# Designs tried in a protein design chat: VH-VL binders against q0atu2. Part 276

Target 1, 119 residues: q0atu2
Amino acid sequence: MLDKKARIRTSREYRNVFEKGKRLSGRFLIIYYVENALDNNRFGFITNKKIGMAVIRNRIKRQLRAIVREYQGQVKNKHDIVLVARAGIGKSSFEGMEKDYIAIMKKAGLFARNANKID

## First folded at step 13 (VH-VL)

Design uf84 (framework fv_recibokibart)
Fold by OpenDDE, second read of step 14:
Structure uf84 (fold): chain C 119 residues (1-119), chain A 121 residues (1-121), chain B 108 residues (1-108)
Amino acid sequence: as target 1 above (119 residues)
Amino acid sequence: QVQLVQSGAEVKKPGASVKVSCKASGYTFTGYYMHWAKQAPGQGLEWIGEINPKSGGENYNQKFQGRVTMTRDTSISTAYMELSRLRSDDTAVYYCARDKFYWEELYFDYWGQGTLVTVSS
Amino acid sequence: QIVLTQSPGTLSLSPGERATLSCRASQSVESQYLHWYQQKPGQAPRLWIYGASSRATGIPDRFSGSGSGTDFTLTISRLEPEDFATYYCQQYGDTPLTFGQGTKLEIK
């Protein structure tokens, strides 16, 4: 699981990212991202009832956290990033989610130049 | 009521730049993303890009990347789209459009009246 | 990118007839991300159907949208003279956003 320090936890923090951040839409994810004044990145995750039942939403969150954790060290510093799960994500594989995450993060330019875990 | 009012028609030479404006009213300008679309004469619609009026963050269709710049002036609730290095196939009506700002249902609920840009030597 | 193909390109019908417009996506699109717009000559597009099946505000109930996956349909049960226009489908299932090439509904 992501460290508490690496998590967006409050409604205000989420709102800040949505309002002041930039967004990119992928097939399964929409990312909202904004620079923060911290020395670390923070991630937030949004799922809604359209994704599916609570058990499904929780699964999706776990999977997304796993993906984010895997690539955490390769993300540029000082960013708040919110991942919004899109409706189709429930039908996607883990690999599909991962691929979408990587693609959208690349488009956002959020990976470090020396990132070596990104195919 | 929500309104998007665009600037008037433009006639440009190839290689020139054009900047189209879209003034929003009837809603909180910074609360919705603004999109731009292109429609060549007798053709369909093509998405150019979007801008977050709050942050100024923009995303462009790769097809227009490098030639399009989207900006905004929040003080007058106006969005701008600038297209540079104009060529004949840039001749089209350009529209601004507001999206619903819901990631669950992303559609354009209001459109500007369009701006004709003619590129001719 | 997701390509939307509309058919037919032109549909010639008379008032009172039923119109069926098709929009096919090159890959699956969630219904909530498929929308329809109406456009008349010299005018901007107008939101008509959103989320594949929801009528925009003020849209008559003779209009209906349906479909899922890759196949979507806009149906007009009984054409009125004001319904003759070009209809575009649009997807927000992935970026870049894309539109169909449009179906022109004209008077026969």
Scores: ipSAE 0.345, ipTM 0.837, lowest interface PAE 2.0, mean pLDDT 92
Fold by ESMFold2-Fast, scan of step 13:
Structure uf84 (fold): chain C 119 residues (1-119), chain A 121 residues (1-121), chain B 108 residues (1-108)
Amino acid sequence: as target 1 above (119 residues)
Amino acid sequence: QVQLVQSGAEVKKPGASVKVSCKASGYTFTGYYMHWAKQAPGQGLEWIGEINPKSGGENYNQKFQGRVTMTRDTSISTAYMELSRLRSDDTAVYYCARDKFYWEELYFDYWGQGTLVTVSS
Amino acid sequence: QIVLTQSPGTLSLSPGERATLSCRASQSVESQYLHWYQQKPGQAPRLWIYGASSRATGIPDRFSGSGSGTDFTLTISRLEPEDFATYYCQQYGDTPLTFGQGTKLEIK
């Protein structure tokens, strides 16, 4: 799980990311992201019924938080990032979600240039 | 009704820059993302990138990264795409297109009429 | 990047005939992120079918879209003169967003 300090928690904070930020679409994820005025990164997670039933949505959120936590050291500091799960993510493996997360973060320029996938 | 009106045709020399405009009307300009696409003569469409009109935040297709800049002016509901260091293969019709702000239904429901940019010596 | 291949490149038919246009993706695309646009010469593309099978506003019911995974189809059950145009498929399933090369539907 991510530390409370690293989580986007309120609807106002989510709205700030959407309105003041930008986005990028990946295979299983869309990210909305913006630089913040804090000393750390914060992450938000959104799932909707298009990806599947509650048990699937809860699994996806848990797995995404685990992936974000694992790679948090590779993310450029001072960003608020919201991950929106897309249709199809419910049929993906953990490795598939991880691969998409890395790919989209690199495309967004949010990963350090020398960031590497954990084998 | 929703309308996107683009600036007129441009003729440029290699190495120059071109800035195409797209004026939106009939909806809340800052409520939708704006995209740009390229269509070379006799060819298909190629996505250039997108901009959040509310923030100015932009993302580009890597193929155009470094040569393209997207901006907007909310006071006149106008989006801009500037392409620099023009080459002959930049000769194309450039389109702006509207997209929803949020992730649920993402498609280009309205397009500008297109702007022909000709790059020649 | 996801490559979309449309076939045929040109389809020559007469009004009244059935048209079937194919779009094949190099990787699986969720149907809700596969769209079709119609473009006539000198005009901008117009949203025609979204999410593989939903007709956009004002599009006649003779048009239908279908498919999933890597194979998608646009069908026109009985061609009218105004249907002769180029049709492009587009995926919104990954960045960069991509379009097929188009199928030109022309009068025989």
Scores: ipSAE 0.857, ipTM 0.926, lowest interface PAE 0.6, mean pLDDT 92

Design uf85 (framework fv_recibokibart)
Fold by ESMFold2-Fast, scan of step 13:
Structure uf85 (fold): chain C 119 residues (1-119), chain A 121 residues (1-121), chain B 108 residues (1-108)
Amino acid sequence: as target 1 above (119 residues)
Amino acid sequence: QVQLVQSGAEVKKPGASVKVSCKASGYTFTGYYMHWAKQAPGQGLEWIGEINPKSGGENYNQKFQGRVTMTRDTSISTAYMELSRLRSDDTAVYYCARDKFYWEELYFDYWGQGTLVTVSS
Amino acid sequence: QIVLTQSPGTLSLSPGERATLSCRASQSVESWYLHWYQQKPGQAPRLWIYGASSRATGIPDRFSGSGSGTDFTLTISRLEPEDFATYYCQQYGDTPLTFGQGTKLEIK
């Protein structure tokens, strides 16, 4: 679970990220992201019916939150980031989702350090 | 009726820069992402990048990173792509294309007519 | 990046014949993110089929798309003269977005 302050919760906050930000499509994730005026990063998570049934969508949200939490120290500060799960994510492994997250965050220039050197 | 109209053909020398425009009409300009693609003579299409017309936020194909800049002017519903440090292999037709703002089925439903950029000495 | 390979590069057929165009991806692509565009000489590409199998508005039902994973197909059941063009597949399944090299449908 992410701290309350690190979560995007309202529809207005989500719309702000979409409208003010930019986008990057990855294999299992699309991210929308924008620099914020806060002292911390905030994350939002979206799943839709193309992923599968509610049980699958709930599992995916839980796993994405776990991945984001694990790598939060590598993310450049002061960003609002919304992760949108793509159709194929339901058939991916946890490791597959994690690799895609790292890849898209690097492509977006959002990692503050080289994630390949973690451990 | 949705329309994307691009600027006319350009001839440039190596090392110069070119700025291609794409004027949108028939829809809310800030409601759709704009993409740019390259097509060298007799070759296939290559994606250059995308811009959020509302914010100006852009993402580029790493192949063009550092040489391409995408901008827009919302007052005239026009997107721009500037390519710098031109080389002979930048000779191509450049297309703008519109894409949905949100994550559903993302595809290029409308394209500009293309702009031929010739880089020659 | 995901590489899309189209085959054949050129397909020479006559009006009335059936055309089958292949698009193979170097990595699995969800069908929702595989699209086909038609391009005629001197013209911009036009969206033809999206999500592997959905015809864009106004596209005749002689065109059909199919496939999943790494193997996608565009089929024209009975060629009309206006169908002779280059067809490109495109993936939106990962950045950078990529296109195949195209299959040129030409009159025999």
Scores: ipSAE 0.822, ipTM 0.913, lowest interface PAE 0.8, mean pLDDT 92

Design uf86 (framework fv_recibokibart)
Fold by ESMFold2-Fast, scan of step 13:
Structure uf86 (fold): chain C 119 residues (1-119), chain A 121 residues (1-121), chain B 108 residues (1-108)
Amino acid sequence: as target 1 above (119 residues)
Amino acid sequence: QVQLVQSGAEVKKPGASVKVSCKASGYTFTGYYMHWAKQAPGQGLEWIGEINPKSGGENYNQKFQGRVTMTRDTSISTAYMELSRLRSDDTAVYYCARDKFYWEELYFDYWGQGTLVTVSS
Amino acid sequence: QIVLTQSPGTLSLSPGERATLSCRASQSVESEFLHWYQQKPGQAPRLWIYGASSRATGIPDRFSGSGSGTDFTLTISRLEPEDFATYYCQQYGDTPLTFGQGTKLEIK
């Protein structure tokens, strides 16, 4: 589970990331990201109705939180990062979402250490 | 009437730098990302990168990383692309193009007219 | 990166004929992230079809786009003289954003 302090919660905080941040597109995810003035990383998650029904969107959010939590230690300090789920993510496997997350974070230069995971 | 108007053609020697401008009008400049693309003579299009005009936050195609810098001046609604350490294969038309700020519809609906940069000695 | 391969490279046709232009992606691209641009010599590209099948503002209904996954098509049902141009497909499904090499539609 992601710690409460590691979550972006308010609409104003989300707007700050979008307006002041950078953007990068991946296969199933778009990330918006910006350095923060805090001592920790924070993550936000957006799933829209184009993905599918509420049960599918809730599953996707849960799986994305689990992926982010698992790789939390790899992320460079002091960033606010919003993950926006793209069309097609509902057809992806957990492993597919995980691989896209790792790829996009590496492309953005946000991973500080080897991000490979061993189950 | 959205317009993106780019600076005029430039002729440069190898090793020099060039800075191309793209002046936006007819819309809220900070509401759209600005992208740059390269088109070498007789060739197709190649994406260089994007900038958030509100923040200055930028992302580049790895192929151009280290030689390209994108900036903007919100007071005059103008985006800039600077390419350094010019080589002969940088000879190309460079285009700016806008893209929506949020993720719902992402495509280049308006383009600048292009700026020809010629690198020769 | 996702590579877009367009075929044919050059298509020589006469006004009144049907044109079919193909764009193949090296990896699956969601249709909403595949776009087509038209470019005439000496001009900037212009958005023509977005999201695989939606015509941009002002584009005549003789143009249609279709496809999903890795295979996309731009069709012109009855060529007009002003349609002879180069057409580029583009994916916005992954970074770096990429374009196909173009299909040049020419008279002959």
Scores: ipSAE 0.740, ipTM 0.903, lowest interface PAE 1.2, mean pLDDT 91

Design uf87 (framework fv_recibokibart)
Fold by ESMFold2-Fast, scan of step 13:
Structure uf87 (fold): chain C 119 residues (1-119), chain A 121 residues (1-121), chain B 108 residues (1-108)
Amino acid sequence: as target 1 above (119 residues)
Amino acid sequence: QVQLVQSGAEVKKPGASVKVSCKASGYTFTGYYMHWAKQAPGQGLEWIGEINPKSGGENYNQKFQGRVTMTRDTSISTAYMELSRLRSDDTAVYYCARDKFYWEELYFDYWGQGTLVTVSS
Amino acid sequence: QIVLTQSPGTLSLSPGERATLSCRASQSVESEWLHWYQQKPGQAPRLWIYGASSRATGIPDRFSGSGSGTDFTLTISRLEPEDFATYYCQQYGDTPLTFGQGTKLEIK
């Protein structure tokens, strides 16, 4: 699980990332991201009804948090990053989501070039 | 009525830079992302990149990274794409296109009329 | 990157005939992220079908889109003279965003 201070928590904080940041589309994820003025990274997670019923959305959210936690040491410091799950993510495996996360973070310049799983 | 109006045709020498404008009207400029695409003779459309007009935050297709710069001026609702170190294969029609800000449905619902850029010696 | 291959490159037909245009992706694309644009000579592309099967506002019902995975189709049931144009498929399922090379629908 991610520490409380590593989570984007309020609707105002989410809107700040969307409005002040930039975005990048991946196969199962869209990220919105912006450099913050804090000493740490913060992550937000969005799953919408197009993904499926609440049980599926909650599973996806838990799996994304686990992936983010495993790779947090690879992420450039001082960023607020919101992960938006795209329609189709519910059909993906855990490994598929993990692969897409690594790929999109590298494309965004937020990851080391040769990043691997740390945990 | 939503409208995107681009600057006129340009003729440039190899090695020069070109800056194309796209003026938006009929909607809240900062509420939508702006994209740029290239259409060279004999080729299809090619995505160049996108910009958040509210923040100025941009992401580019790796193929154009290092030669393209996207900017905007919110006071006149205008987006810009500058392409530097022009080569003959940059000869193309360049389009701006509007995209929804949020993630639910992403597609290009309105396009500019296009700007022909010719690079010749 | 995801490569979109359209076929045929040129399709020569007469008004009243049925047209079937193919778009094949190099890897799976969720249908929600596959779109079609129509472009006439000297004009900008126009959104035609979004999410593989939804007609954009004002698009006649003779146009339909279908498909999933790697294979997508745009069908025109009964061609009208104004339908002769180039059609491009586009994926928004992965960065960089990509378009097919187009299918030119021309009068026989």
Scores: ipSAE 0.793, ipTM 0.911, lowest interface PAE 1.0, mean pLDDT 92

Design uf88 (framework fv_recibokibart)
Fold by ESMFold2-Fast, scan of step 13:
Structure uf88 (fold): chain C 119 residues (1-119), chain A 121 residues (1-121), chain B 108 residues (1-108)
Amino acid sequence: as target 1 above (119 residues)
Amino acid sequence: QVQLVQSGAEVKKPGASVKVSCKASGYTFTGYYMHWAKQAPGQGLEWIGEINPKSGGENYNQKFQGRVTMTRDTSISTAYMELSRLRSDDTAVYYCARDKFYWEELYFDYWGQGTLVTVSS
Amino acid sequence: QIVLTQSPGTLSLSPGERATLSCRASQSVESEYLHWYQQKPGQAPRLWIYDASSRATGIPDRFSGSGSGTDFTLTISRLEPEDFATYYCQQYGDTPLTFGQGTKLEIK
């Protein structure tokens, strides 16, 4: 799991990312993202009922946090990033989610690619 | 009524730039993302990119990255797409289209009428 | 990128006939992210079917959309003269967003 300083926690903070940021759609994820003034990255996670039952949504959220944590070292600093899970994510493998995360972060220009993933 | 009205046809030489406008009316301009698409003669549609009209934040199809710039002016509810270093294969009708701000219901419900850009040597 | 292939490229039929238009995706696309647009010569595209099967406002019930995964279909049960146009499928299932090449429905 990500520590508290790396998490977007309030509705107001989420709205700030949506309103001041930009977005990019991937296969299993949509990201909304904006530069921040905090010298660290913060991540938010959204799953909706279209994904499936609560047990599936909770698994997806847990897996996304694990993926984000593993690749923290490659993410360019000073960003607030909200990951929104898309309808098809519940049918995806962990590897599929990981691949989509890497692809979308590269497309967004958010990966520095100068550090190994953190396990 | 929702309307997207685009600027008129342009004729440009290779290497020039063109800036197309799309004026929105009948809705809250900053409540919807604005997209641009290209339709070359006899071909299908190609997505160019999108802009958040509230922030100005933009993302582009990598095929156009480095040549396209999207901007907006919220005071007149107008979005702009500027394409630089024009080539003959940039000859096309360019469309603006809006879609929802949030991740549900993502489709282009309203389109501009199109702007023909002709690039000839 | 996801490539959408529409078939046939041109479909020549008469009013009163049934039309079936195909859209095949190079990768699986969730139904919620597959849409159809109608375009007449000299006009902008118009949203026709969204989320693979939902008719846009004002679209007659002779139009239906179906499909999932890589195979999607637009069906017109009984063609009217005003239905002759080019139809494009579009995916919003990955960036870059892509459209098919279109199926031109023309009068025989």
Scores: ipSAE 0.829, ipTM 0.913, lowest interface PAE 0.8, mean pLDDT 92

Design uf89 (framework fv_recibokibart)
Fold by OpenDDE, second read of step 14:
Structure uf89 (fold): chain C 119 residues (1-119), chain A 121 residues (1-121), chain B 108 residues (1-108)
Amino acid sequence: as target 1 above (119 residues)
Amino acid sequence: QVQLVQSGAEVKKPGASVKVSCKASGYTFTGYYMHWAKQAPGQGLEWIGEINPKSGGENYNQKFQGRVTMTRDTSISTAYMELSRLRSDDTAVYYCARDKFYWEELYFDYWGQGTLVTVSS
Amino acid sequence: QIVLTQSPGTLSLSPGERATLSCRASQSVESEYLHWYQQKPGQAPRLWIYEASSRATGIPDRFSGSGSGTDFTLTISRLEPEDFATYYCQQYGDTPLTFGQGTKLEIK
């Protein structure tokens, strides 16, 4: 799992990202992202009932955390990033989610220039 | 009553720039994303980009990237779209439209009346 | 990008008839992200059907939306004179957002 300090945990923190950040819509994910004043990145995850039953939502959240963790070292520093799971994500494979994440993060310019795992 | 009122028609020469405004009223301006769309004469609609009025963060259609700039003035609840290096195929009606910040309702529920921009030598 | 293709390009019908408009996506789009707009000459588009099957506020019952995956349909059970306009489908399933080329519903 992600380190506690790498997680967006409070409603206020989430609201801050939504209101002050940018968003980018992909096939399976919408990312909301904003610069923070910290020395580390923080990630948040949102799933809703449109995705499916609780077991599905939890699975998706677990998968997204795994993806974020895998590429965490490749992301530019000092960002709060919220991943919103979109409808249809439950029909996607893990690889599909990963591909979408990478594509969106690239489009957002959130990967470091020296990132090695983004291809 | 929600209203989006756009600036008047513009006539420009090729190579010039145009800045269209969209004034919002009847709702909290910073509570909705503002989008812009292009509709060439007799053609369909094309998405240009979006802006977060609260933060100023914007995302553009790659097709317009490098020529479009979206801004806003929160003090007067007004969004702006500037298109530079105009060419003849930029002749179109440009619309502003809103959607919500959040991911639950991602459609354009209100539109501006449109602004005709004519690019002619 | 997701390409939306509408058919037919022009639909000529008389008041009282049934109209069926098609919107086909180049790839699957969730119903939550497929919307329809009505546009009359000289006017801005207006939200008509959202999330594939939900009527916008004030939209008559004669309008209905259906479909999933790559195929979506807007149906008008009995055409009224005010229904003759151009209808556009739009997807919010991926960036960039895209519209269909429109179906012009004209009076026969």
Scores: ipSAE 0.691, ipTM 0.913, lowest interface PAE 0.9, mean pLDDT 94
Fold by ESMFold2-Fast, scan of step 13:
Structure uf89 (fold): chain C 119 residues (1-119), chain A 121 residues (1-121), chain B 108 residues (1-108)
Amino acid sequence: as target 1 above (119 residues)
Amino acid sequence: QVQLVQSGAEVKKPGASVKVSCKASGYTFTGYYMHWAKQAPGQGLEWIGEINPKSGGENYNQKFQGRVTMTRDTSISTAYMELSRLRSDDTAVYYCARDKFYWEELYFDYWGQGTLVTVSS
Amino acid sequence: QIVLTQSPGTLSLSPGERATLSCRASQSVESEYLHWYQQKPGQAPRLWIYEASSRATGIPDRFSGSGSGTDFTLTISRLEPEDFATYYCQQYGDTPLTFGQGTKLEIK
């Protein structure tokens, strides 16, 4: 479970991320993300009926929160990030979701360790 | 009617930069992401990247990262793609295309007519 | 990146014949993220089939798309003269977005 202050909760906050940010499409996830004016990162999670019934959507949300929490120390500070589950995610393994999360965060340049480049 | 109208053909020297424009009309410019794609002569299409026209936030194909810059001007509903340090293999037709702002129905329903960029010594 | 391989590269047929165009992905792609575009010489690509099987607005019933996983097909049941063009498949299932190399439909 993520700390309360690390969660995007209101419709207005979600809209802010979509409208002011940018996006990146991955295999099982689309992320929308923007730098915030806070001292911490915040995460939002969206699942829709296309991925399956409520029990599947609840499982996916729980698994995504666990993945985000595991890698929270690697995420560049001061970002609001919304994870949108894509079609096919319900058929993926936990490891598959985890690999996609890592890949998309690296592609977005959101992992602090990925900022170390050869000059 | 939805239209994406691109700037005219350009001829550039190696090492120069080129900036292509794509003017949107017939829809709410900030309601759709704008993408750019490259098509070298006799070749297929290659995705360059996308921009959020509301914020200017952009993501690029790693192959073009460092040489491409996407911008927009919402006051004239125009998107831009600038490619720097041009090489002969940048000779191509460049297309803009729109898709949905949100995660549903992601496909390119309208395209600009294309801009031919020729890089020659 | 997901590589899309189209076959054949060139398909030579006559009006009235059936055309079958293949698109094979290096990794599984959900049908919702596989699209087809038609392009004629000197023109921009035009959305033709979206989400593997849905015809775009104005596209005749003779065109159909099918497939799932790694294998997708575009079929034209009875070729008309205006159908001779290059067809590209495209995936939106992972970044970078990619296109196939195209299948050129030409008159025999």
Scores: ipSAE 0.842, ipTM 0.919, lowest interface PAE 0.8, mean pLDDT 92

Design uf9 (framework fv_recibokibart)
Fold by ESMFold2-Fast, scan of step 13:
Structure uf9 (fold): chain C 119 residues (1-119), chain A 121 residues (1-121), chain B 108 residues (1-108)
Amino acid sequence: as target 1 above (119 residues)
Amino acid sequence: QVQLVQSGAEVKKPGASVKVSCKASGYTFTGYWMHWAKQAPGQGLEWIGEINPKSGGENYNQKFQGRVTMTRDTSISTAYMELSRLRSDDTAVYYCARDKFYWEELYFDYWGQGTLVTVSS
Amino acid sequence: QIVLTQSPGTLSLSPGERATLSCRASQSVESEYLHWYQQKPGQAPRLWIYGASSRATGIPDRFSGSGSGTDFTLTISRLEPEDFATYYCQQYGDTPLTFGQGTKLEIK
């Protein structure tokens, strides 16, 4: 799980990322991201009804949080990042979601070289 | 009605820079992303990149990174694409096109008329 | 990147015939993110079919799109003279966004 301070929680904070941020599309994910004025990263997660039933959306949300948590040590500090799950994510494996996350974060320039997972 | 009107044709020498404009009308300029695409003579389309007119945030196709810069001026609803260090193979028609800001159906519903850039070698 | 391969490169037919245009992706693309554009010489591309099967505004019902995964098709049931143009498929499923090389539909 992610620490409370590493989560984007309010609608206002989500809107700020969408309006001021950059966007990058992956196969199963879209990320919106912007540099923040804090000393830490914050992550938001959106799984809309186009993905499927609540049980599927909740599973996807849990898996995305787990992936973000595992790789948080590789993410450049001082960013607000929102992950939006695309319609096809419900058919993806955990490994497929993980690979897509790594690929889009690298393309966005948000992964630090030689960084390790936080344990 | 929605219109995207691009600047006129340009002839440049190798090594020069070119800046193409795309003026939007008939909709809220900051509500839609703007994309740029290239079409060399007799060839297909190639995506160059995108800009969010609301924030100025941009994403580029890696093939053009380092040579392309996208900007906008919200006061006149105009997007710009500047391509530097021009080569012969940059000779092409350049198009602007719009898409939705959010994650709903992502497609180019309106296109500019195109701007021919000729790089003389 | 996802490569889109269109076939045939050129399709020569007469008005009244059926046309079938193929677009094959190098990896799976969700149908929602596959689109078709029509382009005539000297003109900008125009959105024709979006999300693999939805006709854009003003597009005649003789046009239909189908397919999923890696195989997509644009079908014209009975060609009219104004249908002769180049058709491009495009994916918006992954960045960089990519287009097929086009299928030129020409009069025999």
Scores: ipSAE 0.007, ipTM 0.663, lowest interface PAE 8.5, mean pLDDT 87

